# VH-VL binders against ER membrane protein complex subunit 8/9 homolog, part 12

Target 1, 192 residues: ER membrane protein complex subunit 8/9 homolog, of Dictyostelium discoideum (Social amoeba) (q55fm0)
Amino acid sequence: MNNNISITTEALSKAHLHSFKHHASSVNGILLGKADKNSILITDIIPLFHTQTLLPMFEVAMIQIEKYCRDNNIDMVGYYHSNQCIANELEPEPIAKKIADRLNNELNNMCFLMISKIEVNRPSGLVSIDKVGSDWLKNRKTLITIDTTSNSEDINEILKRNLQNIKESQIYDFEEYLSNPTRDWLNKSLVL

## First folded at step 14 (VH-VL)

Design p8 (from m4 with heavy chain N61A)
Fold by ESMFold2, last read:
Structure p8 (fold): chain C 192 residues (1-192), chain A 122 residues (1-122), chain B 107 residues (1-107)
Amino acid sequence: as target 1 above (192 residues)
Amino acid sequence: QVQLQESGPGLVKPSQTLSLTCTVSGYTFKEYRIHWVRQAPGQGLEWMGMINPSGGSTSYAQKFKDRLTISKDTSKNQVVLTMTNMDPVDTATYYCARAPYIWGEGRYFDYWGHGTLVTVSS
Amino acid sequence: DIVMTQTPLSLPVTPGEPASISCRASQSVSSNLAWYQQKPGQAPRLLIYGASTRATGIPPRFSGSGYGTDFTLTINNIESEDAAYYFCQQYNNWPLTFGEGTKVEIK
C-alpha cells in the first residue's frame, strides 16, 4: 500500500553522493529506518553496488546489514536504485525489480526508491516505485519529504559543498569493501 | 527456558480498546520477531501482525491495519498489542509467538505464549 | 492470500499405527511450510519447519514431506498423547496463513 515516506537530510545526501561517485553506472543500496503502518522514515542508507549486482553477494550483504540493524536499533525499510541510462532514469532495471521482490518478500513493509534529479517539484530527487500486481511501476504521486529535524540545511547546498570537497570519494559501498576490506561500507565515520 | 506470557483484560465491551502485553524471557530479545496470532473459540489460527525487535518496524494483516497497533518496550522485554473498536466477533484467544530474525530463515513460530482469552461482550 | 487446505479434517487413529495429514496450498509455497500440534486449552507447538525439518525436541516419529503445493505430515507409531489438532502454516507469502486443522483422536 502507499505510505508517506520521509528521509533525513543526512541519508538523502549519502544516497545522492553515492550515485554521483559512480555517475557512469547504476548504483543501489539499502534504506534504513523505521516502517510503520502509515509511514516510512529513512534515517540512513547503506551503499551496495555500482557495477553489476551479483545476487549471492547481495545475500551476504543482507546478512551483515541485518546484524548491523540488530546492534543499532534500526530496520531495513527499503531499497534505492539509480539508473545508468538517463533516457530511462525512472524506469527500474530488471535486476532492481528482482532485488525489490526479494526484499518485499522478506520485509513486507518497505519502499523502493529511484534516484533522479533534484527539482523544485521533486525536492528530494527521489521517486517511489510501487508494486502493482507482479510488476514495479513508478508513482510520482507519492510524496517523499525531507526530514530536517536534525539538519535543516538545504539539500542542494549540502551536495554542492560536499562535491566541491570531493567528499563522495569517502563514501564506500559493499562492492568496494569486497575489493579492500579497510573500506568501511557502513560509513560510520562519514560526516556530510 | 524460553518463555512468552500474554497479559491483559479477559473482558472488554464493544467499541472499547484492547491492550495486551507479551512479556518474554529466556532468550535475547533482538534475535526474534514477535507476532500476534489469534484463535476464535473452536476455530483456526489467524495471523494479525508483527514487530521487529530492532527498530520496532511493524507489519499488519490488511483486515486489522486500521485498528491494530503493535509496539515494544525493549527495556522491559515487552511487546504490546493495542486494538481499537473491539467487536464481539473479535472474541478469541490471543497469542504472541516468536519467529527467527535471521535473513532468509523463515517466518515459523518456534515458541508461543500460553494465550489469553479475550471476550468482547456487553 | 494463500489458502491452505487440510485433509482430512478429522482422523481417528489407533495407537501403534501410522497416520498422515495432507496440506495443500492454493499456490506454490516452495518448502516454506510449518506444522504445529495444538492440544486442547494449549498453544500450538512447532513440529516441522521447512516442510521436512523437525523442530528441537520433536520425536523422530514425526516427519514432514512435500514441496510446492502438496505437503504431508506423517506420525509413525501413534501414541495416545498425539491426540490433538494439527495445523499447517505457509510462510512463503504475506500474510502468513494457516490450514483449518485436523483433529486427531484415539479410536
Scores: ipSAE 0.821, ipTM 0.902, lowest interface PAE 0.6, mean pLDDT 90
Fold by ESMFold2, last read:
Structure p8 (fold): chain C 192 residues (1-192), chain A 122 residues (1-122), chain B 107 residues (1-107)
Amino acid sequence: as target 1 above (192 residues)
Amino acid sequence: QVQLQESGPGLVKPSQTLSLTCTVSGYTFKEYRIHWVRQAPGQGLEWMGMINPSGGSTSYAQKFKDRLTISKDTSKNQVVLTMTNMDPVDTATYYCARAPYIWGEGRYFDYWGHGTLVTVSS
Amino acid sequence: DIVMTQTPLSLPVTPGEPASISCRASQSVSSNLAWYQQKPGQAPRLLIYGASTRATGIPPRFSGSGYGTDFTLTINNIESEDAAYYFCQQYNNWPLTFGEGTKVEIK
């Protein structure tokens, strides 16, 4: 059986805004929520890097995120990556595949999502990258549903409003936290 | 002192649903994942699945995925295994075991329950 | 799935002598390997994790070595209480898999 992937409007907004903040580079981060036998629900994301992913620093971030998960009754359920907006926007970079392998080894039940353009045929702007044998391959047929239970506003309007108000500048990632520890990469005070 | 104890029926009929409870004590529930492992008579150990203590996310061995559900009740320090459509081939001793919930530490089992024998027979 | 192969399947020993059990993985598991002792009617007991790290409370006569695909559990100065089944387990890949076991018995 296929896992159905759903993501809350808030989590989806944060992921897209992280990518928009750093539109000239690749970004990545961790998906949080709950993974069951038949479904993965993503309820939050934690932004990590927007320039170079240093694997030792990734390991440090994972230790901190794991503690956060224990404290907040939430689980790591996956990884997201956004390529610099160029011709190969859906092909995961080698570093993204390496991180996904590392996470899959720890989590077993997870999803790997690429952030792309929101379109009629892809309302979330997300594409699943599935583990097939030893490789990671895009699967455009996997449905990624937006969970509107707590927020039914259209994602396009949320993104448009927040970009107009420069709210993406308030999203910090782990890389920014390393440069200035007052930057809250967990984004607990962020309101979108 | 760390303790894990399995409880449930020792005999089920074919096609019935098995429910086993693992009750844990003597440690902080959220510091360890709980796994289920079974051992058929005269055979080796077989990993079945696990549950995270934090959000309750689960993972299952492929052969059990269609009929196995693992859940938890944190307030009671309990993890429950439910397996549908039992077959005589599922006769085994069922163990719950804990593994560190620490990034990068590994998935080895430092404490096991005593095990409970489940026989599937008419 | 990674297949774990143990040799020998049966190992007669004499008290006071060393004994060794081999475990081979069908592909590299790095150092992500554990050893367990299981006596009849009892749950497995963790002896070694990380290929070579003794678990808490395990006597120094138990030691583990190896990396990649080939691993060894060594029991120095065998005691009568060491008669048991011994299993290896890899935790490098999902699903977790176990060796078929080695029965260690006193001659």
Scores: ipSAE 0.831, ipTM 0.904, lowest interface PAE 0.6, mean pLDDT 90
Fold by OpenDDE, last read:
Formats: structure tokens, C-alpha cells, sequence
Structure p8 (fold): chain C 192 residues (1-192), chain A 122 residues (1-122), chain B 107 residues (1-107)
């Protein structure tokens, strides 16, 4: 698929925040928004794991996420993943590909994005991973546009601010929820 | 009672655009996906595409991706099929069908509209 | 695309006897298989989903079996009202695909 991908500042910030919170680990989650014929708009994310991704738990999470999506009139539109070393590793881990396949089999129209470092020529810090045959390969040519219509603040400033509060665990993932059910892993109260 | 009903023109000229509307009732609109399936006379069933009424996301068969657009009107509980550049080969009965919106368990069709015959002819 | 092949395409059956329709997938579809009945001039009706689960309101004489690539719809004690086309459909992979259909006729 050759989709035009856009991501809101809020969604992007959450994804990076999740990655930064667990900078020594791989992280992953679900992308939410709307997927059209040739375009995907990402308006939110649901963080999932930061240590080991267990497929049975992934399935449990997806059931809940799907319900959340229906309740909030939003759709699952993709998967994001960050390897343990975002600066040096852009190839998706095997588990990431497996999850991507599972999700693709359900959604048909989705994107797979790897979180990487923010660069001048790639301000989102995201890299599209495309399905090629039975494999998933990075495609650096895919443009990912940051949608700043809802927030005019500089993304770097937002990220810096959020990182300053990282010790307060501003964002929670599903794994953290499993350890402590009081954690809002859907991050409904998170204001960025 | 769950009901789906297709409506639109029964006759379309070649190269023209077909618009069909699926009106649903008897359940919560966003809780199920709506698919379009067509059947040429005397032929089998062919999946065309679908929409998630909740978020509005769509998915299309590759064969129809360039010509087919599926949209929704939540206020009317309607899904609309728009297909451009119609050809006589597109003559078929067009169905909208409901599919459960359940992770890992969806994509079969538990309820169908009555179908509407669309003939493409000069 | 996953190709669904039904056999036979035509099945004459005597009332009271059982009928069996086979559906073979070109690759595994796990249990993500549905069966539909379509009578002339009508829309398809869901009979079976998940390969073996009867839909609501479907008589017990209809049963589905199979997993992976080979599936069977069985109609026990065929009745005159069962004259129809029957279709299998896989929903394991995109795009969704159907079998060719089997015409069940009452002798």
C-alpha cells in the first residue's frame, strides 16, 4: 500500500513520549484515526508494551481497544514500534512484523510506523514500514506529514516539556495497566 | 428487527457513475461494519469493499479501489457506494451486508439487504 | 487471493436424504469460513459461521465442519424448501472471497 500518512501533533507526541519513557526498551502500540482509500490520518495512539510483547495479551488489548474505538468514533489504523535502540535500528524486530501481520489481517487498510530519531529531513521521527510480499520492509521515501492544525506549538517544545515530566509517568501503556489496573493505559486524561 | 435496504438507479449508462445507498435499521449503526457485495447474473458473489461506521475507515478490493468509494451518513444510518466509469460488465445485483465488528471474529455477513439490480446499458 | 472451490456445482437430492457440499480453500483459512443459502430472487442468508456455528434461526439439519482448507456443509434430511444455491466464504484473508456456489435441486 502506498498511503499518504498524516499524524497529529498529539498522536506523534504520545508515541514519542512512550518511546522516551522506555528509552532502554522496545515499545509498541496501536495507531488510531481514520483510514481512507489512499490516506491515513492518525489522531491518537494506544501504547501497548515496553518489555515483552505477548501475543495473548496483545489479543486481549485489541479487544478493549476495539471497543474504545467504537465508543469514541475512531478506528484502528495502524501499528507503531520502536526498537530498543531507536538511533541505530530501523529494521523492525521479528515480533513487530508478526504483530503487523496480525493487525493487517484484521484491518486490511493500515500503516506500520517505526519510531526513530527526529531529523531535519524527517521531523516526525517516523519511518513507514511497508508490506512487501510476505515481509515488512522500511520505506524511507514515504512521506509522513505532521498535522499541526490542532496544535500550533512546536513539536520539539512539546516533547521537551513532556520529557521533563517523564518521571511522573505521564503516559501509561497496556503492560503497565496489567501490573496496575488503576493505570489509564488508554490515556484519556493525558493532556499534551 | 435488523434491516438493510439498498436504493438507487436500476439503470446506468456506460461511463456514468453509480450511486447506491444502504439504509440500515434495527440496531446501533456504529456497532457493525457495512460491506458491499455484488453478484452478476448467474454468477457468484464478489466482495467489493467495506466501511467502519464508527470511525469511517474504509477498505476496498484491489479490483475496485480506483473506481469505488464508500462513505457514510451517520445521521441517516446510511452507507453510500459510489462507483465511477460503469461498464456493462458491472451489471449485477448489488448488496449491502452487515458484518460483526468483533476483533478476530468479524467479516462474515449475518444480515443482507434485498439487493438492487443495476443494469449498465446504453 | 484465496480461491474457494466448491464441489459439486450441482447436487440433485431426494427428499429425506442428506446432502453434502465441499468447499476447499487454496490456502488455510483456519475456521474463518461461512456458509450461505441463497434462494432464487433472494439475498443470501447466513447459515454457518466459524466453520461450524449455526446462525440464529438456522435449523439443526444444517451443519458445518472443517478446518484449514477443507470444509463441508451438510444438510440432513433434505426438505423441498432447501432447494437453493449454497456458497462458502472465507474471511481469514483479504480480500474476502466466495465459492462458486452449489445448486441444490430436489428430485
Amino acid sequence: as target 1 above (192 residues)
Amino acid sequence: QVQLQESGPGLVKPSQTLSLTCTVSGYTFKEYRIHWVRQAPGQGLEWMGMINPSGGSTSYAQKFKDRLTISKDTSKNQVVLTMTNMDPVDTATYYCARAPYIWGEGRYFDYWGHGTLVTVSS
Amino acid sequence: DIVMTQTPLSLPVTPGEPASISCRASQSVSSNLAWYQQKPGQAPRLLIYGASTRATGIPPRFSGSGYGTDFTLTINNIESEDAAYYFCQQYNNWPLTFGEGTKVEIK
Scores: ipSAE 0.903, ipTM 0.944, lowest interface PAE 0.5, mean pLDDT 94
Fold by ESMFold2, fold request of step 16:
Structure p8 (fold): chain C 192 residues (1-192), chain A 122 residues (1-122), chain B 107 residues (1-107)
Amino acid sequence: as target 1 above (192 residues)
Amino acid sequence: QVQLQESGPGLVKPSQTLSLTCTVSGYTFKEYRIHWVRQAPGQGLEWMGMINPSGGSTSYAQKFKDRLTISKDTSKNQVVLTMTNMDPVDTATYYCARAPYIWGEGRYFDYWGHGTLVTVSS
Amino acid sequence: DIVMTQTPLSLPVTPGEPASISCRASQSVSSNLAWYQQKPGQAPRLLIYGASTRATGIPPRFSGSGYGTDFTLTINNIESEDAAYYFCQQYNNWPLTFGEGTKVEIK
């Protein structure tokens, strides 16, 4: 496949910090940006759940995110997931595959990314999970690059600085918004 | 009143690039996706691709993916189809049609443009 | 790609009587099925969406039924203006695909 996935430093930081905030559990969220025939650019993410994903509440979140997308000239372009279990870090959980199927049926042109550790051969810490027939399988051959146009700082330094400053406590997901509606799960005021 | 109107050349020579514009009115542009569907003379309908009105993300049928580009200009309420390397087999009436951009609603076309016949010949 | 197969391809009808057109999908499309009417030289007109929901302004003599792979468009009390091509479209899977069409003619 010759698909190019690019993610901005800001969006990448938010996804990793969401996972770090809830390191003892699985997390997931929606990737926002623009999907073309040869590329997907991710410019933002919206965190959703860090415990049990309740499918009816997922549907409610999608309606709200779609409204946000219309109002802000941006599209849903994918889904991210981070597993709790270290031994199965890159194997998507059944719920993640169900959500990916639901999104793929609606979007068609999307990506499914697993959050993993940042390393030399995986600078984004992301691994693509591709639809192969009726299943979702990891594919390390898919190119995932960091778009540094708006922020050229190294992702490791951004994450280290923000974790030291406990900035992940300022990231809210939809699950937290449901418990307290003053928690902005769109994270509009967050600066990383 | 909801209106979709296709415009562009009626005749294109082989290997040239086709550009068609769909101009829409009478509804909120961002509430509907725009799809392109063509119908060769005496043939059935063939879905070509679509564009999201929000961020402009696109999806294409595999047979057209290498030649087809769909773009939008929200300020003009326009969607543009560009297709390269036209061939006589591409002779067809080209329609733009709208489908609801509502999570879970579906991709059925409640309003269509009038269609524009594009003939590809030397 | 999901193949949509319509039967019959040609359907002569008698005014005032019912007619039925069948549409079969090569795999389940749930209820994500639309029916269109197309008269010569015109764009398609939406009749039914969601397999059974009549679009606004469509006379009640048109009805749709079915789920999964087998769908039926029924036209009760056929009128002369109903002579047209009718075709189904699935929107469960990408790419969107259409049936071949059924030509309905008044005897």
Scores: ipSAE 0.826, ipTM 0.899, lowest interface PAE 0.6, mean pLDDT 89

Design p8 (from m4 with heavy chain N61A)
Fold by ESMFold2, fold request of step 16:
Structure p8 (fold): chain C 192 residues (1-192), chain A 122 residues (1-122), chain B 107 residues (1-107)
Amino acid sequence: as target 1 above (192 residues)
Amino acid sequence: QVQLQESGPGLVKPSQTLSLTCTVSGYTFKEYRIHWVRQAPGQGLEWMGMINPSGGSTSYAQKFKDRLTISKDTSKNQVVLTMTNMDPVDTATYYCARAPYIWGEGRYFDYWGHGTLVTVSS
Amino acid sequence: DIVMTQTPLSLPVTPGEPASISCRASQSVSSNLAWYQQKPGQAPRLLIYGASTRATGIPPRFSGSGYGTDFTLTINNIESEDAAYYFCQQYNNWPLTFGEGTKVEIK
């Protein structure tokens, strides 16, 4: 597959900060935006789990995210995952592959991204995991571009500023919402 | 009273671009995906592609990917099919059909348009 | 792509008696299968979805069964207006695919 993947600075910041908030565990969430024949544009993310993913609860979250998408003229376009284990940073965990299969069956046109370190040769810190036959395999050659149309600030400076201000503490995920329903896991008022 | 109605030219010359419009009414536009399905004379049905009513994300059958574009205009309750490089083998009745936009629900078509015959010949 | 094979392709029927149409998928589609009726010059009409769930307004003489790869549409007490083209559609995998169809006609 040669889909061109682009992610806004704002969405990218949210995904990395979700991972930073829960640096001792795996995290995951849903990518929102628009998917077309040759491109996927990611404009937001919805954080889901940071400890363990319970598949029935994942299904409940998807129903709610779909309503949010209808109400806000946006689509689910993918899934992100970050591993707990540094040694296997880019190898998708079995649960992540199961979720990706479930999403692929529903969405057809989607991307599966692993969160990794921001480096000179990987400016977004993201790696695409592509469906090849019946399996999910990393593809380091897929270009993941940062869309700076709305915010041209360097992603490293954005992350540094927000971590200094402890803004990652203001990001809630679905797991946190399940334990305290006053936590807005859609993060509607969040400003990074 | 759900209605879907296809409109567009009945005759297109080879190599030209086809544009068909599906106009919908009687239901909330955002609650259903719109698919395009065609049926060549005396043949079965062939799925072409779809569009989400929310953000307008699309998906296409591989056969059509290079020449098919599906778009929407929510303010007009319209979905537009554009297909380039038409060939006589593309002569068919073209249908728009709606499927539930509900997580976990199937991709079956509860309402179809009446269809529009498009003939591709010189 | 999942190939949907229907048998028979032509089915003469006698009013008042049951009729059955088979649909076989080239790989499992679970219960993600729909049946449609199409009369000449008309758009398809949804009969069954989820392999066995009757669509709204469909008479109870229509029923569906099956799981995985083998599916059956049964029409009990055939009526003259049931003469039509019938086809199955899987929605387990992308792209969505349809059977070749079965022409049901009154003897």
Scores: ipSAE 0.831, ipTM 0.906, lowest interface PAE 0.6, mean pLDDT 90
Fold by ESMFold2, last read:
Structure p8 (fold): chain C 192 residues (1-192), chain A 122 residues (1-122), chain B 107 residues (1-107)
Amino acid sequence: as target 1 above (192 residues)
Amino acid sequence: QVQLQESGPGLVKPSQTLSLTCTVSGYTFKEYRIHWVRQAPGQGLEWMGMINPSGGSTSYAQKFKDRLTISKDTSKNQVVLTMTNMDPVDTATYYCARAPYIWGEGRYFDYWGHGTLVTVSS
Amino acid sequence: DIVMTQTPLSLPVTPGEPASISCRASQSVSSNLAWYQQKPGQAPRLLIYGASTRATGIPPRFSGSGYGTDFTLTINNIESEDAAYYFCQQYNNWPLTFGEGTKVEIK
C-alpha cells in the first residue's frame, strides 16, 4: 500500500479554490502526478463537476484527461471530492465512492482524498479515504504532506491572497467547459 | 512491425541484483503500458508489475513490492526491471508485454517480448 | 487474488474436430478475460480479449464465450499447428492472474 502522499502547493491551492468557488455544492476532480511503490506525488489537478456527476460524462472526461496525461508526461493518480457541507463532514457521498471504485479498477495505485478545512493537525486540509475490502473508509492517520520544493509559501497565505483577489473565479471545471467551450477546464494558463 | 525485446544477464548469483531491459519499437511508446510477467520453468505465468509510459507511475504485485523497481527511458524506448536479492526460486523466463493505454480498455497483452531466461544459481 | 482454474489440463485432439477449454474464476471478472496461446520455447500470443473478441490476425476458428466466472475457449476445426499451451488471464482485479494452462496435443 502507499502510505506517503504529497501534494505540491500549486495543486493543493487549485483543489481548495475549486471547492471555494462552488462552496454551496459538492465538487470533484482528478489528481495528477506520479505514483510509485511507496509514494504518490500530486502535482496538478483537473476539476470536473460541481453539481451532479453523470457517469457517461465522467467517462468522456477521463478519455480526454488520459490524452492530456500522455501529451504532458503526467499520470492520473487519484480523485478528490468535497461535500456540500465541507466544514463538518468527511463522509464521501455514494457517487464519490462509485467514481473511486471505477478509478481504482483502472489505476490500482491511486489515492482518494476529501477536501476539508486546513488546521494545525491537518495542514493540507485533505483526508485520505482508503479502500478496505469493498468499502471506502476515512484514514486520518495517512500522512498527507505539502511538497514545498517549487513554492515554500504557507498554503494559508496563498489561499487568503487568491480569495481576496477572487482568483477562484478563474478556475474552470469540465462541467463549465460543457456549457461554454472557451472555458479551459485544464487551466493551463492559470497563475496562482 | 511491433517488437519488444528483453536483454540482460542469463545467470545471476543468489543475493545479486537483476537488471533487465525491454527495448520496444514499431509503435508509439506512449500509447501502451509495459508490464513484466515471468514464467518459472514448467510453470504458469505470474504478473510482476507495470509502468505507465506517460509519467512513469508504477504498480507492483505485493510479493515483489520490496524488491522490484520498474523504470523507463522514453528517449531510448526502454523499460528497465531491477530486482534485488535474487534467490534460486526467482529462476524464470522474464517477459515484457504491452497493454493498451486507453481509458476503459482492458489490461490484456497484444504483444510480448521473446523472453529472457534468468537462472539464479551459485 | 483471483484464482483462475483451467479444465482440462491436458487435451488430446484430432485435426478437423472442435475442442473447448474451460476457465473458471474464483469470483466474477465480468467480461475482463483474455486467452493466450503459447508454443514451446515461445512467448504467449493473444487470441481473445473481452471474453469474446478475437485479437487482430486470429483465425475465426478461435472463439471465446462466457461472463462472470465461467469462460470457454473454443477451437473449431482443429489444425495441427494449434498444438500448444493455452492460458486464460483475468484483468478485472489487481493483481492480474493467469490460469495454469491447458496442453493441447495431437492424438
Scores: ipSAE 0.828, ipTM 0.906, lowest interface PAE 0.6, mean pLDDT 90

